# VHH binders against Probable cysteine protease atg4 (atg4), part 1

All scores and structures are predictions.

Target 1, 320 residues: Probable cysteine protease atg4 (atg4), of Schizosaccharomyces pombe (q9p373)
Amino acid sequence: MELMARFLERYLHFAPTNTEPPGTLIWFLGHSYKIEDSQWPEKFLYDSFSLITITYRSGIEGLENMTSDTGWGCMIRSTQTLLANCLRICYPEKQLKEILALFADEPSAPFSIHQFVTMGKTLCDINPGQWFGPTTSCSCVARLSDQNPDVPLHVYVARNGNAIYRDQLSKVSFPVLLLIPTRLGIDSINESYYDQLLQVFEIRSFVGITGGRPRSAHYFYARQNQYFFYLDPHCTHFAHTTTQPASEETFHSATLRRVAIQDLDPCMIFGFLIRDEEEWHSFEANQKYFADIVQIFDSEPQPVETHDDFVLDENVEDHL
Unless a header shows other numbers, all headers, positions and changes below count from the first letter of the chain; antibody chains are not in Kabat numbers.
F, E and O stand for the ipSAE by ESMFold2-Fast, ESMFold2 and OpenDDE, each averaged over both directions (binder to target, target to binder). V2 = 0.75 x the mean of E and O + 0.25 x the DockQ between their complexes.
[cut] stands for letters that were removed.
The coordinates of atoms that the task and the answers printed are left out; those that the model quotes come from them. Centres of patches stay.

## First folded at step 1 (VHH)

Design G1 (framework vhh_gefurulimab)
Fold by ESMFold2-Fast, scan of step 1:
Structure G1 (fold): chain B 320 residues (1-320), chain A 122 residues (1-122)
Amino acid sequence: as target 1 above (320 residues)
Amino acid sequence: EVQLVESGGGLVKPGGSLRLSCAASGFTFSDYAAAWFRQAPGKEREFVSAISWSGGSTYADSVKGRFTISRDNAKNSLYLQMNSLRAEDTAVYYCAADLSEAYGSYPEYDYWGQGTLVTVSS
């Protein structure tokens, strides 16, 4: 009560000023809030505050020769943030502490930074302490989900750029997290993608965007017109372990943050949670509104084998 | 290492104007809230103005309408434009950043600059 009021007062104190007209909608993970006046809706502020934010940590044990991911871990942390909030939506009956335990800073946790570092090396030859790209992060999430069947979530990563294949999805069980790593421009988002990017936030299955460069990645969860609200991993707290759990407030943002669409980084991972067949059909029906961000096809083209029947092992070592 | 360095202080006549600058280094300035505080001789530090990462601002009642806080994230800089200065504005002005990200308390500024003296005198 008193503490929550203080948290909300601090959160609001540094909140951006609402400059949009009354009646404007805020689209928050596929759900809308209506602004009746110049004040932020209390439900929106509460829901934004309640999102899980996974930030840099220090005092980490067993992470090669390092004790912190400060300076290199932002894409991993923002990807963990997307996955954590996806799991919370998928399994609302689970306690927050149970979700957070999956991301503990220890090798035994299914989605720990230790596991991401190991998978980054195994799958993409990324050494510990090197920045992750969005494709590497998606591959790691998919592999780690497959290795942990006790967390029943299949992760499907778009193929051949941004394509999803119906025949591949028909072979997996719901729920499915669709991850689409893509780049919507070179240095900034091309304006040709603006309308589609805005539409993505209105899709019921939307569970967020992880975006930015390897040294600057954020989790985007809501928009109001062309302003995007986000969570930021660039804050270091002491490691979260099952034996020494970090304080819950270290998993929540201190302030409401937003950025204008023209100032966004073009490097993004789009997340959509499909819980059943009905949600898949809804996603397919809405794909026309963001067809340049996500493509859907019946089947993946088969690779063409190339060979040369005249190739022989010839000695070319004669150097005169 | 986190550092905040103020500049722009000086002697100014009542009714005059002055612009303070604060240069931030050692952290991603664009991601954090920043503020100006001041301390007159023999008095406690008082809040002057704060600006969120996204540019939302707040002001102490004593400076509303006269002072304007702004930031330039590309230059890692914080500014305070002071207009219609009064003798009561005489103080050492401090730039501060809240990097704690902690909840359960009013904003706590853990990082402070060394201060810049502003004297408003005839």
Scores: ipSAE 0.000, ipTM 0.116, lowest interface PAE 19.7, mean pLDDT 82

Design G10 (from G6 with S98K F99T Y100G D101Y L102R G103Y Y104L T105S E106P A107N E108A; framework vhh_gefurulimab)
Fold by ESMFold2-Fast, scan of step 1:
Structure G10 (fold): chain B 320 residues (1-320), chain A 122 residues (1-122)
Amino acid sequence: as target 1 above (320 residues)
Amino acid sequence: EVQLVESGGGLVKPGGSLRLSCAASGRTFSSYAAAWFRQAPGKEREFVSAIYSGGSTTYADSVKGRFTISRDNAKNSLYLQMNSLRAEDTAVYYCAAKTGYRYLSPNAYDYWGQGTLVTVSS
């Protein structure tokens, strides 16, 4: 509480003014803030600074032959950031320290970097120290969440590109985190996706985007016009463990960072938290605004049936 | 715009029960996520329970199994049934509401009641 007040006070005295015109809205995970003048809305600053930010760590024990994820861990850390904020929204009754314990830098924590590294090797044959791609990150978080029933959350990863299947969702219990790994262009985002990309920030279920290139993955949580606000994992702090907890301020950003839509990497993971059936129906109703980013179908196409004929070769007898 | 008014607070013995009510004016709770928070003397305001617009509920670990949140959209009211009350449940209880499904902090709630005092003692 005092931490956020300190961040807010310092920022209001020394930060650049908002450059967008009065009346402009900032969309923050489906919630809007209105700019009245050149000042930042204090509520927006408070909420932004209150987001969990998981960054690079040093002094990590039990992480193969490495003591730090500096230089290779940014996609894992940005994915952890999306998941941590999703869990905080899903379970508001849990204390911040309880959520952070799930991401402790130790092998026993369910969503630790150790668990991501192990799962990346097991599921996708990605070696420790290699950059995770969006598909690998999604597969890892889905498996790890499934292995931790103490904090219920089904993670549904979009299939066949960006498709979600109603019959598959009907078989799982809420809450569900929908993860859509996708590419919206080759070198930059194709301008045809701009309107849809802006629309996802206005959706109530939206819990952020993890995206970027190797060494440049970030968590995107808000937008103002065509500027996207993000949390940056590229700051190294000492490891967070049960026996030596890191300072709370190492899990928060005291700085607003933004990037223009034309400078975004097209490689992204879109996250949406669906807590119950009414929220699913709301998500379905809004999908028309971002139909090229997320597709919804009743059932996944089945593989073409094939019939294999087996031929049993006769033993070749050696006749003298 | 909505206004919230709590009622049902009072003095109760340990092990007893109380039902808190929160009446909303202007709009129904079905369009809002609604929650109960409490604040004990000298302590920070803490989360107790929430019911979201879709009907899903959540509870603080300290009250799970003892408290039940519910709402009656026809009566535009939110309730908190409190059973097996303990001395540490003594607090001013606040009703809160916000539009949409998101909860980021107590400060994320748009509408608040004035509070109702619950005292658990002999």
Scores: ipSAE 0.000, ipTM 0.225, lowest interface PAE 13.0, mean pLDDT 83

Design G11 (framework vhh_gefurulimab)
Fold by ESMFold2-Fast, scan of step 1:
Structure G11 (fold): chain B 320 residues (1-320), chain A 122 residues (1-122)
Amino acid sequence: as target 1 above (320 residues)
Amino acid sequence: EVQLVESGGGLVKPGGSLRLSCAASGFTFDDYAAAWFRQAPGKEREFVSAITWGGYTTYADSVKGRFTISRDNAKNSLYLQMNSLRAEDTAVYYCAADYSGLYFDESEYDYWGQGTLVTVSS
């Protein structure tokens, strides 16, 4: 039987029950799907299955003294998943195999786990085998993308928390992937962010969220009311290399997964793909709907060391 | 030493009720999502119910409305209240814990118990 039919059979067995009323919209990377009389719209299921999922791998060569990223690689894999789907949206003319080759588990691939591990050490002093934080992941993907001119993509990582500066963007060429690493709470998402988080999924340029705890990093791509659908790296397959390519099946999720907003980890990387000047102006116009998640300013404040003239020298004489 | 120990299995008649318990030790249970899976003869292990660290619950369609999952973090314990039991509920029931969120695939779970047998027959 066809590959998709096998995935659908597994999803029907394990899929969550849709408890939302008929007519409720699902927002999927800025696109809407309407629930009619079925539990899930056929097109939504098909599009969810079609997303690239990059998971843990075993039998990896050249990765220090390790042969697998199981147990420590989930943030790297979820970040690769966001980047792979971003590239597929940016370059729809490229074949799936061409996109997957960029993420092969070998040192020569531009976005390999080898390259992420090397950059994590070089840029952020993270040792091989240690889990990546969101800021480290963003810094690594920005550097690696800039080193791969064969597939143009400038990655802009938000600064001073969640800020984007117009004068910095005006100096780079489109397409641009905006990455905003932020925290929307302490142990859980603060309810004050709920409406803006929901609005983010409706934005046309939205290409997903990478987020989670150590060993719990996921890629979030869709929402229905306060339920979020995600792809999960916690499945180990044999390494994907040019000499021994992994089966295409290993890059697709076999299960439809969702989580409620109150159970989301507040630690997130928001992704937005801006392909040209017109899309940038649309993003700016829509920023009012998620202004506490992403801020836009004309220019970055220059860091200046400020001397506090009100602090007395330690040698000042006592009051008589 | 990380352990999950199930108890409460047994023989029950159709329409009856049973409560399963799972005791966790050796790790911070309240940081983990927890689930019940079951395996009947000749079948793969299948998802029954899960509860996240925040208390969000999900159920397989076959048990929804009949089974209730709950947790007590102070006691490091997970429970499954099974009502209106049917012959097709006969299986070995496994407790599982995962540091990630909510999952349906058994391969996603970090820790597993040894299982407890539930037999529904007349």
Scores: ipSAE 0.000, ipTM 0.106, lowest interface PAE 19.1, mean pLDDT 83

Design G12 (framework vhh_gefurulimab)
Fold by ESMFold2-Fast, scan of step 1:
Structure G12 (fold): chain B 320 residues (1-320), chain A 120 residues (1-120)
Amino acid sequence: as target 1 above (320 residues)
Amino acid sequence: EVQLVESGGGLVKPGGSLRLSCAASGFTFDDYAAAWFRQAPGKEREFVSAITWGGYTTYADSVKGRFTISRDNAKNSLYLQMNSLRAEDTAVYYCAAEIYTPGFGGLDYWGQGTLVTVSS
């Protein structure tokens, strides 16, 4: 018997009843768990509880006369959550405190809320205190990654909607986080995307979705049939800094939360971690299962030139 | 190479105290859940105490109020402070750790054990 069984006692009191039939699978970041009865698999609960959650913070210094991101920071926090878990998966034996230091609530941290706010203004003209969209969040992560080459993870953001270009990706060293900002409908996810959305959770390289809730952003990490499990940033704790670290428990959720596919917001960011050439080939081979979410091409099309070279007779004179 | 090495076991009289230590190498203490188990002669291995990455502790009913589990991340070590020892606490004590990787599954690592004998 596994020692994790002892840790699950606390978590079981904060989980909804498993309503799906015995024998269904839970897909968790590309891995599956089989449900044998009405209880949640112990390993699934342990794995869910162990995910890094970055939530709202208070007592933040140096943030444009604001001391908290409560009410506006959810996309930034959910994006930080995706990136932190990606780093944890990429470097499983690296100390948790080293990963969390990258997200400290201080201007000097590479992926701090301060850096996101500054970059959102610089790249997308989003003022401090305004909500971030998926495209803005992806642009910020990519630029901050470029500015911090000592962090051993590169970021590639899909272009022209949802396209990845092989010639551009080949210039980026592994490991690389692929970020695909997209919209799968207008008011809700269009049912034509349901099968592909379900399929992405089964892909080995999948590291989560950010977005997906009306007026807020969450981090989605698992699914059971058409129910998606998520981490919610709407819990405020005191700021985490390198000199005054927040309690580790503030980075983990003891509550299992899920939402039905029909209640999801269509705006989201898909994350995939590619650690080497073999993982890239696997990703390419599986792309056919989610081709409307991610497209792959050899090269980005050259811009079509338009010419304003029409000639009017009144402007043309022959001075022989 | 991942290793756990226990120390601190020995002979102690009933009512006495011992502090067990477990030193980890090949990974850092911050990256695992950790526990103490024990096995008395002729019996199955039983759970004693556990500590999560967040510092939450759990104890077997037989040791509650007498034993305290703790860690020191700077020394990459796990401890078990054993007070008010009884003859029934005589066993080989094992340190165990599970390295967490989301969706991968836990990897249980065990030390070689340290003998605790409670006798006059």
Scores: ipSAE 0.000, ipTM 0.235, lowest interface PAE 11.6, mean pLDDT 81

Design G13 (framework vhh_gefurulimab)
Fold by ESMFold2-Fast, scan of step 1:
Structure G13 (fold): chain B 320 residues (1-320), chain A 120 residues (1-120)
Amino acid sequence: as target 1 above (320 residues)
Amino acid sequence: EVQLVESGGGLVKPGGSLRLSCAASGFTFDDYAAAWFRQAPGKEREFVSAITWGGYTTYADSVKGRFTISRDNAKNSLYLQMNSLRAEDTAVYYCAAGLDYSEYYGMDYWGQGTLVTVSS
């Protein structure tokens, strides 16, 4: 406690000065903070610090021919960060150590880097040490979550681009994590998406964005105007295992970080946590504010009756 | 394309002063915390001073009261004003930018270093 309290004091002391006018709102995972002066609200700083940050690790055992994910693991780590914080929201009664054990750097942990590496090879033919793309990361989370009944969570990955189908959701039990892997531009986010991207942070079910390119993936959890606050996996600590747990401070950001919207990478995974039918109806009602980012339809479209010469997915297991 | 370039090092007498500069390019410098580290001959690299974007500073006990860190975000520059220099301040000084200034692995970007020699 004393050590963690000192680390939190350091975080608060080293936060950058707020540059936005008094009265500006910060939207943090669907909740708002009002800024009264040039300093950050204490609650915002505390809540930002309290987020789980999963970073690169060294001294990892059983990870093929590698002992570290430094240089290639950032998308996996940012995806683990989104999932860990989603689980904290979904299961507030679980202690931090219980959530962190799910992400231990050992083969037996359900959401370990070992499990992601194995699943990436199995599902997407990504070799150990290769960078994960957003779609690969989403597919891995969905499969691994289904294999972990101890912490129930159905992960629904958007289909045919960014589409969610009502008839598919009706066949699964809540809670559901919706993951939408998408690209909002080529080299940078297309300005036509700016308003909808900003609106996403105001949605109650929003649990963050994992976004970026290989070697530069981050977890985005809040915004103030066109500035996005994020957690960065590019800090290497010793492996976290059940027999040799890493210090808790290694799962918290050392400083508050933000980036301007024009400097964001357009590759993103949007996360929304739907805990029950009421939250689903709320999500549906608000989808009109970000309809180009997330689409909702009754049923998945059927193949056209005319001859096609383009490649089709032949995997029938992808169906409900 | 990312660069941090230190300058201002040199030979100085005990009790003298030096001002180190660090020019950042190829990234959004003002969104990062910045720090100075040093490495004396035959010793490990150690923390000297850090500054947040908003200007909050911290110092190692060995330099507190003698050194002053500052930044100019408009010029993408970091500075270290060193006063009352001692022989034990002799080292290669590195500027760095990153998330965790106390942790080498938390530094996203590093300069090449500039040599400071304090002797008669």
Scores: ipSAE 0.000, ipTM 0.117, lowest interface PAE 18.7, mean pLDDT 83

Design G2 (framework vhh_gefurulimab)
Fold by ESMFold2-Fast, scan of step 1:
Structure G2 (fold): chain B 320 residues (1-320), chain A 123 residues (1-123)
Amino acid sequence: as target 1 above (320 residues)
Amino acid sequence: EVQLVESGGGLVKPGGSLRLSCAASGFTFSDYAAAWFRQAPGKEREFVSAISWSGGSTYADSVKGRFTISRDNAKNSLYLQMNSLRAEDTAVYYCAAGPLEDYGYSGSEYDYWGQGTLVTVSS
């Protein structure tokens, strides 16, 4: 306990200076904090520190011929971070230790790095030690969540780019985590997406963004104007196992991190937690504020059946 | 002024032992991860061992079981106990500090560096 208090004190000490004027809002996973002066609100700093951060680990057993995910695991770790915080919001009655056990660095844990590596190979033919792409990470989360009925959560991954289909959601039991992997530009975020990107942080169901280039994925959870606050997986701690649990402070960031929108990588996974039908209708109503990031349709287009031969039906209209 | 000063290098026979020290000043050492890197003659700088601000440690495969990294935050010091030394351990050993969260395996991840101390393993 004293160690955790000291870690929080250091977190506050190394926080960057607020450069925005009094009266600006910080949007943190769909709720806001008001800056009354040049200091960070204590509640905001405490809530930021309290987020689960899952980082690189060393001393991992049973991970093929590797003992660490340093240098290749960042997308997996940032995805685990988004999922862990989503689960904390979805199941507030669960103890922190219960949530962290789901992500233990051992083959038996439902959302372990071992399970992600195995699933990445099975679903996407990604070899152990290779970087995960956003789509691979989303597919792995969806399959692993389906395999863990002890903590119910359906993961719906957007299709045909960034589309969500109403008829598919109607077949699923809540709660649902919507994951939308998308690219908002080529080398940087296209300015045409700025307003919509800022709006998603204000949505009640928002549970974060996992983003960044391969090798530098981060978890984004809050924004103040065009500055985004994030958690970084690029630090290495000893493996967390059920027999030798890692210290709690290793699941918290050492400092408040912030980056300007123009310095962001355009590759992102947007997360939204929908706990019931009412929250789904709220999400639908708000989609107009970020319609280029998330699209909603009634039903998925049926694939056109193609034969071995290329067939043209040019005469149908001409001979009516 | 941030400074890291290595000491304890020298000439030692194969199979011998040596303890390197790194004294930190100008910053709160206890808040930072720290590491040892080495550079052998004619080779690139390589990772040897790292320790987090909370005491967790890791080692390169070539030194695992022979070297032990430790820190003394009260003395703002980092140590490397080297046992069963081999000719291929001959190198300039560098102390590094950073990042705030924990250690990395690449030199580019560290903010502060010492000048190095020479270790020669020879008959």
Scores: ipSAE 0.000, ipTM 0.230, lowest interface PAE 13.6, mean pLDDT 85

Design G3 (framework vhh_gefurulimab)
Fold by ESMFold2-Fast, scan of step 1:
Structure G3 (fold): chain B 320 residues (1-320), chain A 123 residues (1-123)
Amino acid sequence: as target 1 above (320 residues)
Amino acid sequence: EVQLVESGGGLVKPGGSLRLSCAASGFTFSDYAAAWFRQAPGKEREFVSAISWSGGSTYADSVKGRFTISRDNAKNSLYLQMNSLRAEDTAVYYCAAKPYETWGLSEYEYDYWGQGTLVTVSS
């Protein structure tokens, strides 16, 4: 407790200078903070500090012949970070330690790095120690969620690029985490997506973005104008296990970080948490503000297949 | 590390033919869906053709009847046979692959990409 108070005080002390005008809104997972007289709204700093951050770990046991994910695990860790904060929002009655136990660095934990590595190999043929792509990460989360019904969350991964199909969503029970892996440009975000990307942060169901860095990933949770606040997995701590739990401070960022929109990598996973039918209708109504990032259709187009089977239709014409 | 290497591009006259090849290494290609995309100078990257791990295929309307996608899992290779080439087919052609059996129409569904091979159709 006292140690956490000390870390919070350091976090507040090292917050960067806010250069935006008074009255500028900060959008934090669909919730706004207004800057009036102080550099930063105190509640915003507290809420940013309180986010779960899952970083690189060392001393990991049972991870093939490796003891650390330093240098290759960033997409897995940023995806775990998005999922952990999503679960915390979905189940506010659960204690932090219960959420963190789901991500323990051991094979038995539902969303452990062990499970991601195993699933990446079995579903995607990604070998342990190799980088995960956004689509691979989303597919692993979806399968692992399905395999652990004691954690009631369905993960729906957008199809045919960025599309969500109403008939597919209607077959699953809430709550649903929508994951949209997409690329908003080649080397940088195309300016044509800027307005829609900014609008995404204002959506009530928004639970963050993973990605935004070449061959790496950050977790983006807030914006102020065209500046994006993020959590960075590039800090190595000792493994978190049920037998030897890691200290709570290792799950919190040491400082507030932000980056300008023009410095982002375009490769991203967008997350939205839909807890019930009412939230789904709200999401549908708001989709017009970010229609090039997320598309919604009634039904998925049927796959077009080339068949080698031939029906020999002999045109037999008798003549007199 | 996953690698896709395209070859077979070059200069060809209108009405001619070219066969592009893509060699996959570092993974079990037979478990992946694969696709060809192209990008002409000053234009967006566009879908050309895709094939599932079982051999089911699909084509963009602009190439239907002229292009044929195929795969050889024993050789870890993907092919694009291009016939009746037009000036409008001039582009850098990219090989792409995604895990799982189902192909995708969007470039954003593909995690693995080759370096590209240039096809120029001109007189």
Scores: ipSAE 0.000, ipTM 0.097, lowest interface PAE 22.9, mean pLDDT 83

Design G4 (framework vhh_gefurulimab)
Fold by ESMFold2-Fast, scan of step 1:
Structure G4 (fold): chain B 320 residues (1-320), chain A 123 residues (1-123)
Amino acid sequence: as target 1 above (320 residues)
Amino acid sequence: EVQLVESGGGLVKPGGSLRLSCAASGFTFSDYAAAWFRQAPGKEREFVSAISWSGGSTYADSVKGRFTISRDNAKNSLYLQMNSLRAEDTAVYYCATDSGYYLPFGTDEYDYWGQGTLVTVSS
């Protein structure tokens, strides 16, 4: 398309060359692109620019007494971005316009910011205007997806930290989006997770990472060595509605942004799309490469009540 | 009010060195990515080097191996050490920062800019 062609031409004209050695691979949602002659692969640039990016919006109607999610909506927007790109992969026959309508900034849209705000209050007692945590975001996506049978997608959220249970998964219909909210460190990612985190990008079912702290949540979709490429919701555009659609360019990034692994926030949601039983078996076979990030068991452990006088909130600022 | 002030520019002979400094007021560098850009007479503003909030750096091909970007969060300052200077390095140098934690490539991604400092490489 003309928009993507314009983005590609601008980037090739003004961007620095790729300085990695010949033969270096870029891993993009489980697919590889090879660097040759210090040039960016045009297909990689085109595919990156073609990803749906959902950012902050202004002029929003019906969102309590607020007209914008600027300053508080970044985790919701990055989660919407992961879900939107997952849906494009799952339903390639649907037009971009149809996918974007699901995320319109209006109460009637299934995955609108209005629906996320209402669901966050209902499920997790998060007030409108407050930041979402990764667990809240996952719970909201699962419930909202169940409420929208017109676009079938079962969302399975990992339990007991990062565990997936085979007997629970066997009771649901494909396609399934696996969401694993986890923390890989305290202030930064613990180096013990580095190799596994890199391996995740090579997995065919991988549909991205939503991650970050308040005001820094992003969608990560590709890597080159220990540099991760991401989409950033911190750009405000006018509200997108079905009666007044926003310009297509407001749903795409014209700029490559990257971050080194040591600068990455440890708070993450990992996404994997499983479309059938064969893809599930492939995911199981590959889990050994990232076993500390995603655990798979046959059945959830029987509940054991532990008598303990202490209650710890792992998200408090003054943790031990 | 956010303000960035560059210093350290001047006249230097080819092969010489200069160190540019950028001092921030009204905010702290420790939470943000920062970059150096330059603009030569009659040309567009071009990327020179950038550094993330934790010290990861990147460089334009034309300066790689000759220039070094660094930050001192305690002094709220950004630096550019320029070695082996060439006539084509003559430009006004700008420091810039964005409100995000991560490294952007494009000039339009940076929120705050200094007024610039002139570097002239001439015999």
Scores: ipSAE 0.000, ipTM 0.188, lowest interface PAE 14.8, mean pLDDT 83

